VHH binders against B box and SPRY domain-containing protein (Bspry). Designs and how they scored, part 6

Target 1, 197 residues: B box and SPRY domain-containing protein (Bspry), of Mus musculus (Mouse) (q80yw5r259to455)
Amino acid sequence: SPLLTQLWAASVLGSLSGVEEVLIDERTVSPLLHLSEDRRTLTFIAKKSKVCSDEPERFDHWPNALAATAFQTGLHAWIVNVKHSCAYKVGVASDQLPRKGSGNDCRLGHNAFSWVFSRYDQEFCFSHNGYHEPLPLLRCPAQLGMLLDLQAGELVFYEPASGTVLHIHRASFPQVLFPVFAVADQLISIVRGPLAT
Key: E = the ipSAE of ESMFold2; O = the ipSAE of OpenDDE; V2 = 0.75 times the mean of E and O plus 0.25 times the DockQ between their complexes.

## First folded at step 1 (VHH)

Design c10 (framework vhh_3k1k_2; at its last look DockQ between E and O 0.18; V2 from the best seeds 0.00; counts 0 for: pae E 9.1 > 2, placed apart)
Fold by ESMFold2, look of step 2:
Structure c10 (fold): chain B 197 residues (1-197), chain A 124 residues (1-124)
Amino acid sequence: as target 1 above (197 residues)
Amino acid sequence: QVQLVESGGALVQPGGSLRLSCAASGFTFDSYAMRWYRQAPGKEREWVAGISWSGDSTSYEDSVKGRFTISRDDARNTVYLQMNSLKPEDTAVYYCATYSKYEYEGSTYTFDYWGQGTQVTVSS
């Protein structure tokens, strides 16, 4: 039932403590994106930035970025404000996700190294390994919550305002996962964690 | 957070000059074209001037050509509008804006942000 699901999500979120803040790793940020000074906001700039340094870790074709925070065990949650964007992907990726090239191996959801919730206009999907599962959402979320339980092998996408579960993906995940992002319209922002100033 | 802040609007006499500034933050300013618009009371918002991301190309609405000059300072993330030989018909709220359009995954996306505007009044 929606009530029981909402109580489950609220209980899990209420038990989380000591989880490190999720911040973008500036070395990974695509030249199509601008990263804010506080490392939480990715803005799509349509053309490559003149000031981006060339790093081995930087995505060079797709408008992707990784967080610096790695998850290896346990239960983790983070929230992304998506209200300003009609084109984004958010989820998790393995450290084996390639960074260079225009192929599907760097395109989030089109390879075995990335698992993402995506939006394109009014269409929502969960994507992994080239499989794109349509999600018939009743409303566009303003914030999107992720809950990763590495022991249970679950990745949950939920709406924080209501506690409504939007999608659950169950898999045997690799040992190390990073939050991953793509933006192709306006901006998205990581919401500060409960221990942030 | 993307932000555009206009300043420099004032009351001036006909034939006077005024310089508007637009300070930009929250995005890579040197990768975006910048534009000025204005809206007179009871009128639709109209385009006034534009400058390419590199600064190499400028364009103007016909009624302001030769009187207005758009420029940019990428080191200060600021675009300017120098307005000379001001006329009563130049009275308006002036807006700074940035605009771009991009195709990704079969969809078209826009980057379209506006400042809150600065009032320019030319009285006789």
Scores: ipSAE 0.011, ipTM 0.253, lowest interface PAE 9.1, mean pLDDT 82
Fold by ESMFold2-Fast, scan of step 1:
Structure c10 (fold): chain B 197 residues (1-197), chain A 124 residues (1-124)
Amino acid sequence: as target 1 above (197 residues)
Amino acid sequence: QVQLVESGGALVQPGGSLRLSCAASGFTFDSYAMRWYRQAPGKEREWVAGISWSGDSTSYEDSVKGRFTISRDDARNTVYLQMNSLKPEDTAVYYCATYSKYEYEGSTYTFDYWGQGTQVTVSS
């Protein structure tokens, strides 16, 4: 079964136009996070009293950030290096996701607007709308791949080096989706896509 | 990668002075409080001095008040410990550190990074 899963995942990935270059939208970055100059690395700074300007796009409580690129149709793939964090969430969020407040409406995985793979120390789960599905992983992933198929209505989390599928979620997704990120320990970074000149 | 690198440790005579430096990298330095700790042979590590993220507030262990001064240079990502009127009892390895706690999803996550330390010896 692991071999068949790897072959299936490789075939699906092969149908993509390639791994996309995803960059963080600096306007959305929580005051608890530092964004690197190349807009790929989010570092958790844990500064509760940090004050940022109140742009409508910016998360003001939870340690969240959105990608600058919106997905509306087609197949999309991106990879995140999660090796250096024991507390993170990665996945997709609707443009309807509220940015302001401390409630569940802005807490990734606790609302109807976000679908995330999460790590809390040694525990892994998939979360959407307050439902948490534990994922029994034998090894901590160093990288997480995401594949979003908007025609099929599938969000796939996989291990890039082996092509092993970790979780598949099927849903009727809203019209506009963004890669979404949360970090509450150390850092995560978007793996560099092919740099086209 | 978060790194803290201390320097300035030396052998000095009682009554002497030293300035320790801690160069920080891999995080947003100006958003964190910084601390100095020390550990004498056969003793547990103890807090020495602290400075707020803004630099407006400083705090000191009672035994070093009036003798030590903590300061920071955010443009250089560096925190300093100016040590005056040194005593043999100040002999220790001195560590630069961060310390912040955050609660997330029912767990507590800490920004608790330490340097390698720099040796200060005050000879009789």
Scores: ipSAE 0.339, ipTM 0.690, lowest interface PAE 2.0, mean pLDDT 85
Fold by OpenDDE, look of step 2:
Structure c10 (fold): chain B 197 residues (1-197), chain A 124 residues (1-124)
Amino acid sequence: as target 1 above (197 residues)
Amino acid sequence: QVQLVESGGALVQPGGSLRLSCAASGFTFDSYAMRWYRQAPGKEREWVAGISWSGDSTSYEDSVKGRFTISRDDARNTVYLQMNSLKPEDTAVYYCATYSKYEYEGSTYTFDYWGQGTQVTVSS
């Protein structure tokens, strides 16, 4: 759609100049993950750590983590370096996303509270509320960009290097959304600003 | 960053011996099982040998049993593959890999990290 292209271009150009800082909330980090000191890198550690504290905010089963700052209005953009990971989910989640448990209520993309781009090996999909839409990607993206327009109710996944839109999802989003992450292979890192080399 | 670096590959005559090494870094080596794989030209990669995290358990592909021995030195973060009585059919690129089980997406999976491989050629 020409309209969508124009809207996306406007959103991307506008958002890239004003990308906010996205940091991981250490309190939410799953025991399957290690968080870097700068709060930007999540590393999968395969086995649950026994030394992590048991905060109510912490995911205790799935390798999930939330950003520290919620989005409540406006246009937001962030980029995640996913080059090193063959298993990850990135997107947004509402504050209603439960933290504890092994059920689908905490499983990103399998509940009504999360909207995520998912990779597992060569499979790519967009997941929400248990619906998984396959994405026929030509290549594995090294970085994923997210554009969230809360006013328009639009979430865009794109490849920053090429500007290629990978998926657009429209929904009536809740008032509060967090960037959300999962990784089950190697690591992913939040990149601030334009494409990082 | 997990890194596995294989070495020791060479050209040898049938009946010869080689010892492959895999230097590991970027993870707690002594907590992970290690494996060797090989891939011959035009063939799929196949499992060759495995050793448990403790080193107490080893396993081998049937075609290499009695000829190959997998071992590990946790102090050096290295896993070895001693290959004796080599045959032409052992010609392949040999890869070192980790072996870890984890729960993800409601299921249990195994995950391997791989090295770049080392070429072993057995020819008269």
Scores: ipSAE 0.021, ipTM 0.342, lowest interface PAE 4.8, mean pLDDT 88
ESMFold2 (binder alone), look of step 2: mean pLDDT 80; pTM 0.790

Design c11 (framework vhh_3k1k_2)
Fold by ESMFold2-Fast, scan of step 1:
Structure c11 (fold): chain B 197 residues (1-197), chain A 123 residues (1-123)
Amino acid sequence: as target 1 above (197 residues)
Amino acid sequence: QVQLVESGGALVQPGGSLRLSCAASGFTFSSYAMRWYRQAPGKEREWVAGISRSGGSTSYEDSVKGRFTISRDDARNTVYLQMNSLKPEDTAVYYCAAQTYVDYGEWGTYDYWGQGTQVTVSS
């Protein structure tokens, strides 16, 4: 990211009182994933080893899950610990994202309903609607921060430890967005934040 | 040809310990994440533990956290499951699995499975 954009983003991040507490919606969790009791950790189990109810909200093919919190207005920030995974996707998705099937309409980054930062081994990308922008990172982030400004129409991916902006996507977002997660190696965890007013 | 061979299953009393081994051949072991699963009589197969390709990350099902430890030895193409403080509900056939993926959007169904090793926890 350009230096001026990094300085602006650092100013915005510095004005925040902290990150929001986001929890995963257990009803959406793919049978390829295990959700911890505190609803913050998703672990990739690679085999559908349990019978899950066929609820409309549940992803049945891709290893996806949604947060329980919907964002409709304002400025929102959350952090995910990604240190333990070499294959993940994190970002936001519209409530219109299909839950059933193996097609691109349910595959994060390959449809009009999801905007994600992804890692596959040592490759990093931002993906939306089948457009994939490679991100040449000098180091693997241990934590990934997301800042969503629905009024400005901005989704920012940053490294919390350094304050470095990794990517900014600008768009007119749908009225309702959820943090979205996919894990295909080990685990990712939502970082516990203080309660915000 | 790909092969995973589990060993170390036995009958043990509650509170006892066992170490399971899974020897891999026919693929580049260091390129695969490894998992342990179990299946109790009349129950579905359940995920137990996982270890990343590098061995730097491990994950566990909640009921085994603090009791089980997964590890790997890439020089020997082997993954291990150290099981401590065993309970009757840990009685199951334990399977190891190797997994890989071909694309971040096509997380593959390339799971290689072993034949399993029986663990019985009973008085």
Scores: ipSAE 0.017, ipTM 0.369, lowest interface PAE 5.8, mean pLDDT 82

Design c12 (framework vhh_3k1k_2)
Fold by ESMFold2-Fast, scan of step 1:
Structure c12 (fold): chain B 197 residues (1-197), chain A 123 residues (1-123)
Amino acid sequence: as target 1 above (197 residues)
Amino acid sequence: QVQLVESGGALVQPGGSLRLSCAASGFTFSSYDMRWYRQAPGKEREWVAGISTSGGSTSYEDSVKGRFTISRDDARNTVYLQMNSLKPEDTAVYYCARGHTPTDEFYSPFDYWGQGTQVTVSS
């Protein structure tokens, strides 16, 4: 089953022209996070910024951020460099994900509006709606790839360096999805897409 | 793998005292903030107390401030919760958690929380 999964992943990745250009939406960035000038790197700063304005789109408690691009149809792929963080969540979220409050409704993986791969030290999980599926990974990935097929209803997490599929989640997704990010240690950064201009 | 083992829970009369202990392994204990949480039946897990690295600062939920004291022994990889003037409302399973960051953003269902220790305050 692992070999067949690797062959499937290699076939899909080989048919793609590359990964998409994805940028963070500055308006959504939690005051616990610093966003770089190129809008690709999120750094956990542990203390809320005194300057952060309280826009409706902005997360005000959890260290979350959304991508600026929404996905509604088709096949989408993006890669995140995670080697510098031992505490992060990456995946997709519905436009209905609440932005305000400290409850589980805003906590990635603990509500019906987010689907994430998470790392906490040497522990890895896929989480959705309070269901946490442990992922027994032999090595810590330095980069995480995500492949979203909205027609097939598939969200794939893979390791780009090896082409290894780490997890596949199948579901009927809501109409609008955004790449979503959370960082609670150091930083993560979106890898530049080969078709970026 | 991160391991947290709580102990010290018991049945106590109102006004009594207990000291809870949490033995940690699988990580560099002195480099992390440590937290105590509690969960009563049918309720969400509630933060109780926190202690920073090297015991530099402590913080408490308002309802326990002045009654509970958190402390740590980095040489023994142990965090403690001294509970005085216990009330029936303090009845809960008490959990030790590694506070990786000040936000306690990530909950690990396998290692972040220990199995807990039951504290019952009843006459």
Scores: ipSAE 0.014, ipTM 0.194, lowest interface PAE 7.8, mean pLDDT 80

Design c13 (framework vhh_3k1k_2)
Fold by ESMFold2-Fast, scan of step 1:
Structure c13 (fold): chain B 197 residues (1-197), chain A 129 residues (1-129)
Amino acid sequence: as target 1 above (197 residues)
Amino acid sequence: QVQLVESGGALVQPGGSLRLSCAASGFTFSSYAMRWYRQAPGKEREWVAGISGSGGSTSYEDSVKGRFTISRDDARNTVYLQMNSLKPEDTAVYYCAAESTYTITYDWGTKTEYTYDYWGQGTQVTVSS
């Protein structure tokens, strides 16, 4: 597909700004989540065995985490394996996203600071600022690709295996964006790089 | 964290018997239902037997019913699978799994009861002459 061809070309050439491997920032990881040693896998844990430090960057209620890499300009792509989870959110968030509290301002998709694709059982939607657009998917994606074009103002969600575009959101994005993740069932994993291959 | 370690796998002749053990740590064992699965080369993982957290209910896959018995010792955090009248088709890696139902509050504002399986590394059982 054209989308997969563009991502392949970007990863092969390695010359595009921001085509880098995405890793999770352990300082942001919610106490409800376990982060793997390679910083790619987030596992939802109902019973926590150790208390995380209460850093300013850490989400303290919702099962959220941010990537360590910020995007400010250019074209960026990353892929997440979501096959093992029935409850997750993936997308991008502004650096202004609040980390503390149980309110909607920290709840991905319910504030002006986050743009996410979500799954809850067999329901899929795109969410931003409390607006939720149902997505009529015929099958559950095993992997989700995200393509962020900050110059064009586009965030694309696609299924890498089939090359199918699942959703395109167009907006004027804030200056600094991070890949953002939430998982409330089993686990999700960032696909090992080079991303988009 | 949760850890399950299987043991007792061996080479045995058809018609023989084996007892598999699964030692659990890192969770309140008595609160979890325990299950045994097996996976033969080139086949998908198959459920074999289950026992409730209270030990009052057991269940078995049809092909092993009457030959296999699942039991548990909560004082020792161990679940067992007694295998009798073994057949060549019982040859597989046997896995122990802990199943817990817990309530999560997903951010759609609803509480969902969820079952999570923790897995062991497996123990090899070979039934051959």
Scores: ipSAE 0.015, ipTM 0.179, lowest interface PAE 7.1, mean pLDDT 80

Design d01 (framework vhh_lunsekimig_d3)
Fold by ESMFold2-Fast, scan of step 1:
Structure d01 (fold): chain B 197 residues (1-197), chain A 122 residues (1-122)
Amino acid sequence: as target 1 above (197 residues)
Amino acid sequence: EVQLVESGGGVVQPGGSLRLSCAASGFTFSSYALYWYRQAAGIERELIASITSGGSTNYVDSVKGRFTISRDNSENTMYLQMNSLRAEDTGLYYCAAETYDFWSGTRYFDYWGQGTLVTVSS
């Protein structure tokens, strides 16, 4: 039941004392984005006038970036500060996500390889493979937490400040997943946490 | 009602300076990337400077080191400080606000100003 699922997710989140340190993979960062020196902050720069090497890993159209850390098994949690952006997408993507082109196959939430929570102005939704579920939020979250349980096949989006679960998606996920990010307004930052020991 | 209004244009001698302003109303200024374009008679409109919502700047080579773009989000205003002006800088200067549409995936210019004339002549 939805209520039991919410209670279970809250119990799992309550047992976590911290989150993983996740860093952005510089090689994947779109020319529309600036990556900070600590590899945690993505700033939307809107124009592709900077010179970037065109590595196979780099997104060349959409303002996307991947984390350097791949998840294959187990339970993983990370938090993103989204307070300063009204246009972003955060979630997970398969290593099979195409990097080149302007089509939907590279657009987060519009292909079989990405699962994202998105904000565009005052609208919020969960998106996967071109299917968009509106999320009627009462207020804009300042931080978004993600919990990925690869054994259970669950991706949870929650607001750390309130402990509120915003969305749970269940699926049989691909063998390798990366945290994925897109920003089209201001900036988003991965919240610093201790490395998992 | 959304509008961008340029001001500060005028006639100046070579080597002179001008500061252009672009005043915005009717939208959330701080969330937009902002651009200065110029157009000389009979020539296509050229992008000369840009500033992101986060403050990162970019310039076309011909104005780099001479022009400085800035923004004041508290006053909903963007500026272009133009130094060491040359005859080739003569033209209509336009400001534009642009978003990258996450939903449609299309880059577009949401808003354009009417333009302000800059004439560099002796």
Scores: ipSAE 0.017, ipTM 0.221, lowest interface PAE 6.5, mean pLDDT 80

Design d02 (framework vhh_lunsekimig_d3)
Fold by ESMFold2-Fast, scan of step 1:
Structure d02 (fold): chain B 197 residues (1-197), chain A 123 residues (1-123)
Amino acid sequence: as target 1 above (197 residues)
Amino acid sequence: EVQLVESGGGVVQPGGSLRLSCAASGSIFSSYALYWYRQAAGIERELIASITSGGSTNYVDSVKGRFTISRDNSENTMYLQMNSLRAEDTGLYYCARREIYYDSSGYTDFDYWGQGTLVTVSS
């Protein structure tokens, strides 16, 4: 039952000591993005305002960034405030995701190394390896929760306030995954935890 | 659809100050990131300052500590306070709002630009 799944997800999140304290890895941040001092907010600046050093970890074309936290086993949950953006992608990516170039191998949702929920204006979809599942959402979420269960092989996208499950993807995931982010309108922010506003 | 109008440009001596304003019409101002660009004669337009809908700011190194970007969402106006002006700050200053759409099928961007306001720093 969808209701039972939603209730289970809410119960699991309630049993955690808070959502994961996820921070963005500054070394990965695309030159099209500004990262805040607290490493939680990514702002799309559209034009390159500076020449960034060419670290192997840094995305150089697509407006992408990775979290500093790698997940290898267990259950992980984090929340992103997406209220201020109409163009974003959030989810997980393998450490094998290429960082350089304009091709689909670096484009979230178009390669074997990334699994993302995306918004483009009023359209929502889940994307992996060029397969795109439209999501018929009744409302635009202000926050997106992600729950990653590496033992069960599940990635869940949900709305934290209501506990509504938006999408579940089941797969055998690579052993090393990072939360991944792309924003191409305004900003998105990682939420500090249930005790923070 | 969106009209941006800059004001506040002029001639100023080195070490002087100017405040530029950018007034928007035709759409909601408060929900967009806003930008100041500068174009010197014979040089490509460069982004010098940005401010997000939430108020976070970013600056190029050459203006950091001298220029301050701010916004007043209730008045649909963005400002650039320019202090300690130098000869190399001379140029046309443009305000801009970007609209970007990025999805699994593509990427599209559209800039709304003002007409530009001239800042001349001369002895």
Scores: ipSAE 0.007, ipTM 0.132, lowest interface PAE 9.4, mean pLDDT 79

Design d03 (framework vhh_lunsekimig_d3; at its last look DockQ between E and O 0.44; V2 from the best seeds 0.00; counts 0 for: pae E 6.2 > 2, unsure alone 62.6 < 65)
Fold by OpenDDE, look of step 2:
Structure d03 (fold): chain B 197 residues (1-197), chain A 123 residues (1-123)
Amino acid sequence: as target 1 above (197 residues)
Amino acid sequence: EVQLVESGGGVVQPGGSLRLSCAASGFTFSSYALYWYRQAAGIERELIASIYSGGSTNYVDSVKGRFTISRDNSENTMYLQMNSLRAEDTGLYYCASRDIYEGWTTEYDFDYWGQGTLVTVSS
């Protein structure tokens, strides 16, 4: 029941004091992306920038970026503003996600090391290990909320404005996970503030 | 051979309007996302508008409400209606298409660019 799902989301989110401060690790940001000074906004720039340094942590091919802080235990929640993009991926990735390369190993949702909600045009899906589960959304979400329960082994994608749960993925997650981001159209931004209930 | 040919550029006063066209050939036009980029003098090229095969459109904030991207698949042509033009809109406007949305690579992506059309907004 959609209502039950919403109630569930509300109850879970209501127990949270707020969303965590998630910032992008500038060292991981692909040369295809621009990172804002406040480390919250990723903008797709289509062509690789020559200005970025070549750190081993940096994605060098796909328009990916990782959060600076890893999750290892507990319940975590963060929100991404995605209203300005028709092509993005958001979710989590393990520390085993390779950074260098043009293959599926580094492509979010196409490897065993990433779990992402994906939008391309009117298509929404949950992607993991090359499997793409279509999500028949009625409308495009302006914001996406992620709820990660490492103890329960659950990753929830929801729409913050309505509290509607968009997808729940259950898995035995690795010990270390990072919020992960990709954008190939305009920009996405991490939202600060308390969880809206 | 894939070709993208921009047209419609010119000189216009602030507040004026222009309509750019991009004629495409050499690929399945209807299946591809299309993009308008622009490049002002001394500034890197920026994505300003996108239109996808499924009809989704997207714009950079600076052009929202003023520019409209559209496509005619029967004519293999993409358009950019530009209203309320500003001096900051001056630049070379490029039509682009790509097969892969998750990046921009010469090796793995099918990326196509036109030669650009010049838009000059000046009083």
Scores: ipSAE 0.774, ipTM 0.884, lowest interface PAE 0.6, mean pLDDT 90
Fold by ESMFold2-Fast, scan of step 1:
Structure d03 (fold): chain B 197 residues (1-197), chain A 123 residues (1-123)
Amino acid sequence: as target 1 above (197 residues)
Amino acid sequence: EVQLVESGGGVVQPGGSLRLSCAASGFTFSSYALYWYRQAAGIERELIASIYSGGSTNYVDSVKGRFTISRDNSENTMYLQMNSLRAEDTGLYYCASRDIYEGWTTEYDFDYWGQGTLVTVSS
């Protein structure tokens, strides 16, 4: 029964005193995206930025970006405000995720290097390596929480306001993972943790 | 020839209303996500409103509650109803379409853009 998994995930979430401060790595930001000055908000723009960049870390086709912080061990949690977008992907990616090209190798959820929750229009799914699991959600979440347990090998997607677990994925993850983001409608923003200091 | 053609722009007083239209030809846009963008002086083009084939709509905060995007797939036309217009709504309005199939296609060669229609809000 998925109930036991739900109860376990709720217990883990209940042990957290807050979520981590995650900032986007400016060097990875696709030219289809604008990054805010505080490095928390990604906005989908009309046309490719005219700013020329030769960064090897930068995505050059898909509207992707990576967090500046790498996760290698332990338990990590972060929240993204997705209220303002009808087309987004959030989750984690390996440092081996290719940055250049228009193929599925760089398309989040269509390769062995990314694990994402996505919304397109009225549909939600979890995607990894070209396998897509529809998620039957009754309401569009305004915020999405992610909990990554690298010792247990678990990635949890949840709704922070209700504490509801939306999906749990178990895997033997690569040694280095980054929060990863894509937005193709309006904007998404990383929520500051509830801790003031 | 593939085209998006905007119409309905004009000069209007603050508090007035305008309805913009975007007519598509050379392709059937029923599966496309459709967008209205605004270009103001000194500012990069910004996404004002979006509408998806399944019915989802989204708006930039400054126009929420005032603008309504809609589409008529049988007429191959998209609309933007603009109410309670403000001076800061002045700009060139562009319609755009992107083919987003089973996910996202963000290739520039698959973007269709109109030429823009000017909206001026002044007293």
Scores: ipSAE 0.312, ipTM 0.668, lowest interface PAE 2.8, mean pLDDT 82
Fold by ESMFold2, look of step 2:
Structure d03 (fold): chain B 197 residues (1-197), chain A 123 residues (1-123)
Amino acid sequence: as target 1 above (197 residues)
Amino acid sequence: EVQLVESGGGVVQPGGSLRLSCAASGFTFSSYALYWYRQAAGIERELIASIYSGGSTNYVDSVKGRFTISRDNSENTMYLQMNSLRAEDTGLYYCASRDIYEGWTTEYDFDYWGQGTLVTVSS
């Protein structure tokens, strides 16, 4: 039920000390992006980086990147600071997500391998497999929290500041998932979790 | 023929103002995201401001509060109002455009670039 979902999300939010350290895998980063030295910030540079090496894992057309951390079981949470970008996608992708080409197979949300919360300008949606569900948000979130429960097959997007659940997607996810990111305006940053106790 | 033509550059004292224009021709202006870049001597071009087809604007921190980007779709023209100019604002200013198909970029690079207009901030 919606009430039980809100209580569950609030419980996980209250345990933010369990938020994973998620870092971007530099080998996957599109030449349209610059990755910070601490591997948490992706900045859209709007022009292919001349210094990028050709890696099998690198996205070569869409401004995508994957995290290095793979999720196979259990409950996982991470937070992205999105306040500086009007064009981004954040969510999860299968290890089978293709890296090369200009087609929809590598375009986040336009294939069966990626599940993303997307923003363009003032429009928000959840996207998977070419289906785009509009999300009528009252305001632009400054931070997005992701909560992935692989046993229950749930992916939750929430606003950490208010604890508000923005969207829930239920599915039978593939066996291996990575946090996935795209940015086409300014930057997004993975937020460090609080210190463990 | 698709063209972007910048104008309005010049020499100005610190604290002064300039208004740059970017006139577009040969494409459907209203469907494109538009950008101002600047290039100081010996430095790569940097994005400073953007305006999307829906009217949202973004600025880098160094110009926020001092520069205002705007567009007039009926005149096929984008503007950059630059106030409180500083010496570090000196450079060659370019406009660029990108078609945001389905709310996202469809190209590796910008579709079109202008030739640039020079802004010099000096006493």
Scores: ipSAE 0.016, ipTM 0.359, lowest interface PAE 6.2, mean pLDDT 82
ESMFold2 (binder alone), look of step 2: mean pLDDT 76; pTM 0.754

